# Ledger of designs, part 36: miniprotein binders against q6w4x9r395to579

Target 1, 185 residues: q6w4x9r395to579
Amino acid sequence: GHCSLEGGSFVTTFDARPYRFHGTCTYILLQSPQLPEDGALMAVYDKSGVSHSETSLVAVVYLSRQDKIVISQDEVVTNNGEAKWLPYKTRNITVFRQTSTHLQMATSFGLELVVQLRPIFQAYVTVGPQFRGQTRGLCGNFNGDTTDDFTTSMGIAEGTASLFVDSWRAGNCPAALERETDPCS

## First folded at step 22 (miniprotein)

Design gh2
Fold by ESMFold2, last read:
Structure gh2 (fold): chain B 185 residues (1-185), chain A 91 residues (1-91)
Amino acid sequence: as target 1 above (185 residues)
Amino acid sequence: SELEEIAKTIMEAVKDLLYAVQENDEEAIKRAIERLEEAAKRAEEAGFEKVAEGVERVIEAVRNGEEDPWIYLMVRWLEWYLEEAMRRAKE
């Protein structure tokens, strides 16, 4: 399954449902029992322009009981707050530079992350078939049914992306905006 | 149902706990944890062991001084356990 975080705040779920939101928070991108040590993949968004409605991806975080790996738009990789030289390897995870513009995090548990650093910070998540039906978060539930991809953390199917995205916040932050609004619109 | 009442109690206490953590209000944190401990015992006695485990993980994350991403992740696991318990109760 493939999930993408592109441009500003464009997301395409594991079930290929596209949506856009505008928010400044850390969000749970992928939660699954298939990730060891209570692991999750998270995405950090911040303002990218002058209006509140312009936000973009600034970092991707892999968090577990063992690791907090942050890949940020400043091209620095940290684990538990300590900067790491690439290639960086733990028992189950390898982070390496594939090209001058792309980093890859490969894992032994079926998660792969590719981060485009330039010209625009983007992320691409790939999970193996063992994740089918066992994911939650901004990337959806990977069950082949797009009608419930906007399912909140409490199991409520929402009709709008913003309510769905708000439920996946991983911190104290403002509510997401489903569509961009221009102050002069 | 009893499960719906337990879930409401848990989520209200979690909301209060998260707010208390954000405000660094130690007394409010203790009160919210006490409510969660009582709700976890009620869940365990009613046969909802995963829900009780989920509550304990949230309490542990807060007591250990974990950062927001980890605390919120434990809450999202608890929410998943609650939703699964409610789904199984309807089968």
Scores: ipSAE 0.743, ipTM 0.866, lowest interface PAE 0.9, mean pLDDT 87
Fold by ESMFold2, fold request of step 23:
Structure gh2 (fold): chain B 185 residues (1-185), chain A 91 residues (1-91)
Amino acid sequence: as target 1 above (185 residues)
Amino acid sequence: SELEEIAKTIMEAVKDLLYAVQENDEEAIKRAIERLEEAAKRAEEAGFEKVAEGVERVIEAVRNGEEDPWIYLMVRWLEWYLEEAMRRAKE
């Protein structure tokens, strides 16, 4: 399954549902029991343009009971707040420079993250088939059906991306703004 | 149903807890935690072990002074456990 964060504000879910939003917050991208130690992948968005409402991706965070790995647009990688030289390896996670412009986080538990640092900070999430039907967050539920990808943290399928995105905030943050995309039909 | 009452109590207390943490209101934090501890006991006695564990993890995160991303992640796990319990009750 593939989920992408592109163009600063666009998301495509594991079931290929596209949407856009603007918000200043940390959001849960991927929550799954398939990630060890209550792990989750999170995305950090912040103001990016001259408009007060324009935001873009500034960091991706892998968070669990053991690790808080932050890959940020300043090209610094930290774990639990400490800067790390690449390649950086834990027991089940390796972060390394894939190219001069791309970093990769590979894991033993079926999660892969590729981060494009330049020219625009973008992220690409890949999960193995064991995650099917076992995900929640901005990347959707990976059940093969785009009609319920906007399922909130309380299990309610919403008709708009903004209500869905707001339910995945990981902090006290203002409501997100968005323009809805037309579903393919 | 009993599960629906427990879930409502939990989510109201969680909302109050998150607000109290934002405001650094120690007495409100204590009151919300007491409500959550009672609800967790009810959930465990009713057979909803994952829900009770989820509540305890939220309480632990707040008591340990964890940062917002971790606290909110624990809340999202609790919400998932509640949804799963509600889904199973309807089957």
Scores: ipSAE 0.775, ipTM 0.884, lowest interface PAE 0.8, mean pLDDT 87
Fold by OpenDDE base, last read:
Structure gh2 (fold): chain B 185 residues (1-185), chain A 91 residues (1-91)
Amino acid sequence: as target 1 above (185 residues)
Amino acid sequence: SELEEIAKTIMEAVKDLLYAVQENDEEAIKRAIERLEEAAKRAEEAGFEKVAEGVERVIEAVRNGEEDPWIYLMVRWLEWYLEEAMRRAKE
């Protein structure tokens, strides 16, 4: 399964459903029992302009009982809140520079993350087949059905991205807004 | 149903807990935790062990002073367990 966070406010789920939202919070991208130590992948969005519709991805966070890895445009921060030189290695996670503009987080448990740092901060999540039907969050449920990707954390199917996204917040934040605009405009 | 009632109680208490944490209201946090502990006990007695475990994990996260993302993640796991329990009950 491939999930992408692109263009500042666009998401494509594991089931290849595209949607857009505007929020300024930390959201769970991927929750799964297949992630060790209660791990989850999260995305941090912030304001990129003066209007509420001007939001962008500013960081990706992997969080578990053992590790906290924050990848932002400028640095990789770990459990101690310190920036680490790459490559950074834990027991089952490695973060390294893939290219001049891309970082990669490789894991031993079937999760891969590629982060484009420039010119636009974007993220690409890949999970193995063992994750099929066992994922929740903004990246969807990876069951091959796009129509149920907007399932909230309580298992309620929503018709709009706003309520769906809000259900997966990982902090106190304003409500997400759904504003569908042409990404090329 | 019993599960629905338990779920309602749990989620209301969680809501209160999260709000109390946001406001850094120690007394409100304590009260919410007490309600959650009782709800967890009820869940366990009703045979919903995973739900009870989920509640305890939320409580633990708050008591340990964990950051918001972790606390909310524990809440999402609790929601996962509740949803699964409800799904199984309908089968």
Scores: ipSAE 0.886, ipTM 0.946, lowest interface PAE 0.5, mean pLDDT 94
Fold by OpenDDE base, last read:
Structure gh2 (fold): chain B 185 residues (1-185), chain A 91 residues (1-91)
Amino acid sequence: as target 1 above (185 residues)
Amino acid sequence: SELEEIAKTIMEAVKDLLYAVQENDEEAIKRAIERLEEAAKRAEEAGFEKVAEGVERVIEAVRNGEEDPWIYLMVRWLEWYLEEAMRRAKE
């Protein structure tokens, strides 16, 4: 399964459903029992301008009981609050520079993350087949059905992205705004 | 159903807890935790062990002063367990 966060506010789920939202919060991208130690992948969005539509991805966070890894445009920070030199290695996670503009987080448990730093901060999430039907969050449920990707954390199917996205917030933040657009636009 | 009532109680208490945490209202936090502990006990007695565990993890996250992302993640896991329990009950 492939999930992408592109263009600052565009998301394509594991089931290939594209949508757009504007929010300024941390959101859960991927929650799954397949991630060890109650792990989750999260995305941090912030204002990039003065209008409500000017929001962008500013960081990706992997969070578990054992690890907190924050990948931003400028640095990789771990749970101790210190910026790390790359490659950074834990028991089952490695963060390294893939190219001059791309970082990669590789894991032993079937999660891969590629982060494009420039010119636009973007993220690409890949999960193995063992994750099928066992994912929740902004990346969807990876069950081959696009129509149920907007299922909230409480199991309610939503027709719009705003309520769906808000249900997956990982902090106190204002309500997300939705705009239906082609992720390639 | 019993599970639905427990779930309602839990989610209301979670809502109050999260609000109290945001406001740094220690007394309100304490009250919400007490409600959650009671709900967890009720869940456990009713045979919903994972739900009870989920509640405890939320409480622990708050007591330990964890950051919001972790607290909310624990809440999401709790929601997961509640949903699973409800699904099983309907099967």
Scores: ipSAE 0.888, ipTM 0.946, lowest interface PAE 0.4, mean pLDDT 94
Fold by ESMFold2, fold request of step 23:
Structure gh2 (fold): chain B 185 residues (1-185), chain A 91 residues (1-91)
Amino acid sequence: as target 1 above (185 residues)
Amino acid sequence: SELEEIAKTIMEAVKDLLYAVQENDEEAIKRAIERLEEAAKRAEEAGFEKVAEGVERVIEAVRNGEEDPWIYLMVRWLEWYLEEAMRRAKE
């Protein structure tokens, strides 16, 4: 399964459902029992333009009981607040620079994250088939059905991206703005 | 049902807890945690073990002074456990 965060504000779910939103918050991107140590992948969005409502992706976080790995647009990689040189390895995670513009987090548990640092900070999430039907968050539920990819954290299927995105906030944050996938909207 | 009443009590207390944490209101935090502890006991006695564990993880995260992303992640796990328990009860 593939999920992408592109153009600063666009998301495509594991079931290929596109949507766009703007919000200043940390959001749960992927939550799954397949991730060890209560792990989750999170996306951090912040103000990015001259318009008060525009936001873009500024960091991706892998968080578990053991690790808090932050990959930020400033190219800094930390674990539990401490800067790390690359390649950085734990028992089941390796973070390394693939090119001058891309970092990769590889894992032994079926999660792969590729982060484009430049020209625009973007993220690409890949999960193995064991995750099918066992994910929640902004990347959707990976059940092959796009009609319920907007399922909130309490299991409510919403028809709009804004209510769905708001339910995945990982902090005290303003409500998100839904936008059409057309960049002119 | 009993589960629906427990879930409502839990989520009301979680909302109060998150607000109290935001405001750094120690007494409000303590009161919300007491409500959650009572709800976790009800959940465990009713056979909803994962719900009780989820509540305990939220309490622990707040008591340990964890940052918002971890606290909210524990809340999202609790919500998932509640939804799964309700789904199984309806089958």
Scores: ipSAE 0.760, ipTM 0.877, lowest interface PAE 0.8, mean pLDDT 87
Fold by OpenDDE base, last read:
Structure gh2 (fold): chain B 185 residues (1-185), chain A 91 residues (1-91)
Amino acid sequence: as target 1 above (185 residues)
Amino acid sequence: SELEEIAKTIMEAVKDLLYAVQENDEEAIKRAIERLEEAAKRAEEAGFEKVAEGVERVIEAVRNGEEDPWIYLMVRWLEWYLEEAMRRAKE
């Protein structure tokens, strides 16, 4: 399964459903029992302009009982708050520079992350076949059905992205918005 | 159903807990945790052990002073366990 976060506010689920939203919070991209130590992948969005529709992805976070890895445009930090030199290795996770503009997080448990740092901060999530039907979050449920991707954390199917996205927030933040905006914002 | 009632009680208490944490209201946090502990016991007695475990994980995260992303992740796991239990009850 492949999930992408592009253009600052666009998401394509594992089931290839595209949608957009505007929010300024941390959201769960991927929750799954296939991730060790109650692990999850999260995305941090922030304001990039003066209007509510000007939002952008600013960081990707892998969080588990044992590890916290934050990938931002300028640095990779851990739970110690210290910037790490690459390649960074811990247990079954490795973060390294893939290209001059791309970082990669490789794991031994079927999760791969590629992050484009410039010119636009974007992320690409890949999971193995063992994750099929066992994922939740903004990347969807990976069951081959696009019509049920907007299922909330409580198992309720929503018709709009706003309520769906809000159900997966990982903090106390304002409600997400769904507005027509320039795809480059 | 009993499970639906337990789920409602748990989620209302979780909502109150999260609000209390944001307000740094220690007394309100304590009250919400007590309600959750009682609900967890009820869940366990009704045979929903995984739900009870989920509640305890939320409580532990708050008591340990964990950051919001971890606390909310524990809440999402609790929601996962509740949803699975409800799904199984319908089968």
Scores: ipSAE 0.884, ipTM 0.946, lowest interface PAE 0.4, mean pLDDT 94

Design gh2
Fold by OpenDDE base, look of step 22:
Structure gh2 (fold): chain B 185 residues (1-185), chain A 91 residues (1-91)
Amino acid sequence: as target 1 above (185 residues)
Amino acid sequence: SELEEIAKTIMEAVKDLLYAVQENDEEAIKRAIERLEEAAKRAEEAGFEKVAEGVERVIEAVRNGEEDPWIYLMVRWLEWYLEEAMRRAKE
């Protein structure tokens, strides 16, 4: 399964459903029992302009009982808030520079993350087949059905992205908006 | 149903807990935790062990002073367990 976060506010789920939203919060991209130590992948969105519709991805966070890895445009930070030189290795996670503009997080448990740092901060999530039907979050449920990707954390199917996205927030934040805006925002 | 009632109670208490945490209201936090503990007990007695476990994990996260993303993640796991329980109940 492949999930992408592109163009600042665009998401394509594991089931290849595209959508957009505008929010300024941390959201769960991927929750799954297949991730060890209650792990989850999260995305941090922030305001990138004056308008509420001007939001963008600013960081990706992997969080588990054992690890906290924050990948932002300028640095990789671990659980102690310390910036790390790459490659950074834990027991089952490696973060390294893939190219001059791309970082990669490789894992031993079937999760891969590629982050484009420039010119636009974007993220690409890949999960193995063992994750099929066992994922939740903004990346969807990876079950081959695009029509149920907007299922909230409580299992309610939503017709729009805003309520869906809000259900996966990982903090106290304003409600997400779904507006027609510049595709580059 | 019993599960629906338990779920409602849990989620209301979670809402209160999260609000209390954000406001740094220790007394409100304690009250919410007490309500959650009672709800967890009720869930366990009703045979929803995973739900009870989920509640305890939320409580633990708050008691340990974990950051918001972790606390909310624990809440999402609790919601996962509730949703699964409800799904099974309909089968």
Scores: ipSAE 0.882, ipTM 0.944, lowest interface PAE 0.5, mean pLDDT 94
Fold by ESMFold2, last read:
Structure gh2 (fold): chain B 185 residues (1-185), chain A 91 residues (1-91)
Amino acid sequence: as target 1 above (185 residues)
Amino acid sequence: SELEEIAKTIMEAVKDLLYAVQENDEEAIKRAIERLEEAAKRAEEAGFEKVAEGVERVIEAVRNGEEDPWIYLMVRWLEWYLEEAMRRAKE
């Protein structure tokens, strides 16, 4: 299953449902019982500095009881707040430089994360087939049906991306904005 | 149903807890935790073990002074367990 965070504000779910949102917060990207030690993947968004209402992806976080691995647009990788030289290994996780512009986090539990650092900070999440039907968060529920990918943390299918995204906030943050491009300019 | 009553109590207490944490209101935190502890006990006695466990994890995260991402993740697990329990009860 593949989920992508591209163009600063665009998401494509495991079931290939695309959407866009703007919000300043940390969001739960992937929650699953397949991740050990209450693990989750999170996405951090912040203002882009171009428009005061636009936001972009600035970091991806893998968080569990043992680890808080942060991969930031500033090209810094930390675990539990301590900067790490690459390649970096724990028992179950390896973070390494794939190319001059890409980092990869590989795991023993079926999660892979590839981060493009330049020219635009982007993230690509891959999960093994054991995750099918076993995920929640911004990447959707991975059940093969795009009509319920906007399922909130309370189990309610929403019709708009912004309500869905707001339910996955991991902090006290302003509500997200969904903006449709005006065809008339 | 008893589950619906327990779920209502839990969700109200979680909302109060998160607000109290945001405001650094120690007394409100204590009151919300007491309500959650009572609800967890009711959930355990009624056979909803995962719900009770989820409540205890939220309490633990707050008592340990964990950062917002971890606290909110524990809340999202609790919400998932509640939703599963409610779904099963209506089948």
Scores: ipSAE 0.767, ipTM 0.876, lowest interface PAE 0.8, mean pLDDT 87
Fold by ESMFold2, fold request of step 23:
Structure gh2 (fold): chain B 185 residues (1-185), chain A 91 residues (1-91)
Amino acid sequence: as target 1 above (185 residues)
Amino acid sequence: SELEEIAKTIMEAVKDLLYAVQENDEEAIKRAIERLEEAAKRAEEAGFEKVAEGVERVIEAVRNGEEDPWIYLMVRWLEWYLEEAMRRAKE
């Protein structure tokens, strides 16, 4: 399965559903029991331009009980807050420079992350077939059913991407709460 | 149903806990944790062990002083366990 985070806050889910959103927060991109140690992949978005609605990806985070690996748009990789030289390897994760513009995080548990550093910070998530029907977050539930692509963290299917995205926040983000109550359809 | 009441109580207490953590309000944190501990015990007694475990993980994350991403991740696991329990009860 493939999920992508591309410029202008565009997301394409594991079920190939594209959407765009506006938000400045950390969001859960992928949550699954297939990830060891309560692991999750997270995406950090921040304001990127002069418009109030312009947001872009600034970091990707792999978080578990053992690791907090941050790959940032400034091309720095940290684990648990400490900068690491590449290639960087743990027992089940390897982060390395794939090309002059791309980093890769490879794992033994079926998750692969490719991060484009330049010209625009973008991320590409690949998961093995064992993840089918066992994912949640901005990348969707990987069940092949487009009718529930925007399922919130409490299992409610929404008609808009914004309500779905805001349910997956992983931090206190006051501006996002206001958008959840916006009466505009 | 009893599960719906337990879920409502849990999620209201989680909301209060997250707000109390944001405000660094130690007394509000203690009160929210007490509500969660009671709700977890009720969930366990009603046979919803994963829900009780999920609540305990949220409490642990807050007591350990974990940062927002970890605390919120534990909340998202708890929400997943609640949704699964509710789905199973409907069957």
Scores: ipSAE 0.766, ipTM 0.878, lowest interface PAE 0.8, mean pLDDT 87
Fold by OpenDDE base, fold request of step 23:
Structure gh2 (fold): chain B 185 residues (1-185), chain A 91 residues (1-91)
Amino acid sequence: as target 1 above (185 residues)
Amino acid sequence: SELEEIAKTIMEAVKDLLYAVQENDEEAIKRAIERLEEAAKRAEEAGFEKVAEGVERVIEAVRNGEEDPWIYLMVRWLEWYLEEAMRRAKE
């Protein structure tokens, strides 16, 4: 399964459903029992301008009982809150520079992450077949059905991306928006 | 159903807990945790062990002073367990 976060506000789920949202929070991209130590992949969005529609991905976070890895445009920060030199290795996670503009997080448990640092901060999530039907979050449920990707954390199917995305927030943040609001409306 | 009632109680208490944490209201946090502990016991007695475990994880996260993303993740796991329990109950 491949999930992508592109263009600052675009997401394509594991089931290949594209959608757009504007939010300024940390959101769960991937929750799965296949991730060890109650692990999850998260995305941090922030405002990039004055308009509510000017939002962008600013970091990707892997969080578990044992590890906290924050990949941002400028640095990789781990549990101690300090930037690490690459490659950074734990028991089952390796973060290294793939290219001059791309970082990669490789794992032993079927999760791969590629992060484009420049010119636009973007992320690409790949999970193995063992994750099929066992994922939740902004990347969807990886069950081959695009129509149910907007299932909330409580198992409710939503028709809009905003409500879906809000259900997966990992903090107290303003509500996400699906579309740009016309200032003249 | 019993599970639905337990679920409602849990989620209301979780909501209160998260709000209390946000407001740094220690007394409110304590009260919410007490309600959750009671709900967890009820869940366990009703045979929903994973739900009870999920509640305890949320409580632990708050008691340990974990950051918001972890606390919310624990809540999402609790929601996962509740959903699975409800699904199984319908089968």
Scores: ipSAE 0.884, ipTM 0.945, lowest interface PAE 0.5, mean pLDDT 94
Fold by OpenDDE base, fold request of step 23:
Structure gh2 (fold): chain B 185 residues (1-185), chain A 91 residues (1-91)
Amino acid sequence: as target 1 above (185 residues)
Amino acid sequence: SELEEIAKTIMEAVKDLLYAVQENDEEAIKRAIERLEEAAKRAEEAGFEKVAEGVERVIEAVRNGEEDPWIYLMVRWLEWYLEEAMRRAKE
């Protein structure tokens, strides 16, 4: 499964459903029992302008009982809050520079993350087949059905992205705004 | 159903807990935790062990003073367990 966060506010789920939202919070992208130690992948969005529609991805966070890795445009910060030189290695996670503009987080448990640092901060999430039907969050449920991707954390299917996205917040933040994209665009 | 009632109680208490945490209201936090502990016990007695475990993890996160992302993640896991329990009940 491939999930992408592009253009500052666009998301394409594992099931290839595209949508757009504007929010300024930390959101869970991927929750799954396939991630060790209750791990999850999160996205941090912030204001990029003066209007509510000017929001952008500013960081990606992997969080588990054992690891906290924050990838931002300027640095990689780990558990102790220290910026680390790359490559950074834990027991089953490696963060390294893939290209001059891209970082990669490789894992031994079927999660891969590629982060484009410049000119636009973007993220690409890949999960193995073992994750099929066992994912939740903004990247969807990876079950081959695009119509149920907007399922809230409580298992309620939503017709719009706003309530869906808000259900996956990882903090006390303002409500997200939603603009669904045309799949034919 | 029993599960639905337990779920309602849990989620209301979680809501109160999260609010109390944001307000740094120690007494309110304590009260919410007590309600959650009772709900967890009820869940366990009703055979929903994973739900009870989920509640305990939320409580632990708050007691340990964990940051919001972890606390909320624990809440999302609790929601996962509740949803799974409800799904199983319908099968």
Scores: ipSAE 0.885, ipTM 0.946, lowest interface PAE 0.5, mean pLDDT 94
Fold by ESMFold2, last read:
Structure gh2 (fold): chain B 185 residues (1-185), chain A 91 residues (1-91)
Amino acid sequence: as target 1 above (185 residues)
Amino acid sequence: SELEEIAKTIMEAVKDLLYAVQENDEEAIKRAIERLEEAAKRAEEAGFEKVAEGVERVIEAVRNGEEDPWIYLMVRWLEWYLEEAMRRAKE
């Protein structure tokens, strides 16, 4: 399954449902029992651009009882707050520079993350088939049904991305905003 | 019904706990944890072991002084376990 975070604010779920949102927060991108040690992948968004309401992806975090791996827009990789030289390896995770503009986090548990650092910070999440029907978060539930992709953390299917996204906040932060409309021609 | 009452108690206590953590209110944190411990015991006695485990993980995260991302992740796991338990109870 493939989930992408592109263009700063655009998300495509494991079931290929596209949406966009604007919010300043850390959000749960993927949680699943297939990730060891209560692991989850999280996305950090912050203000960007000309408009005060526009936000974009600034970091991706893999968090578990053992690790807090942060891959940030400033191209620094940390684990548990300590900067790491690449390639960086734990028992089941390897982070390495794939190309001059891309970093990759490979794991033994079926999760792969590729981060494009330039020209725009973007992230691409790939999970193996064992994750089917066993995911929650901004990347959706991977059940093959795009109509249910906006399912909140309490299992409520919402009609709008903003309500769905707000349920996946991982902190005390403002509610997501609707996209700012273009001004006149 | 019993599960629904347990779930309501849990989520109200979680809401109070998260607010208390935000405000650094030690006494409110202690009170919310006590409510959660009682609800976890009720859940365990009623056969909802995953729910009880999820509650204990939230408590552990707060007691260990974990940062918001970890605490909220534990809450999201608890919510998932509650949803699954309610689904199973409906048959």
Scores: ipSAE 0.735, ipTM 0.856, lowest interface PAE 0.8, mean pLDDT 87

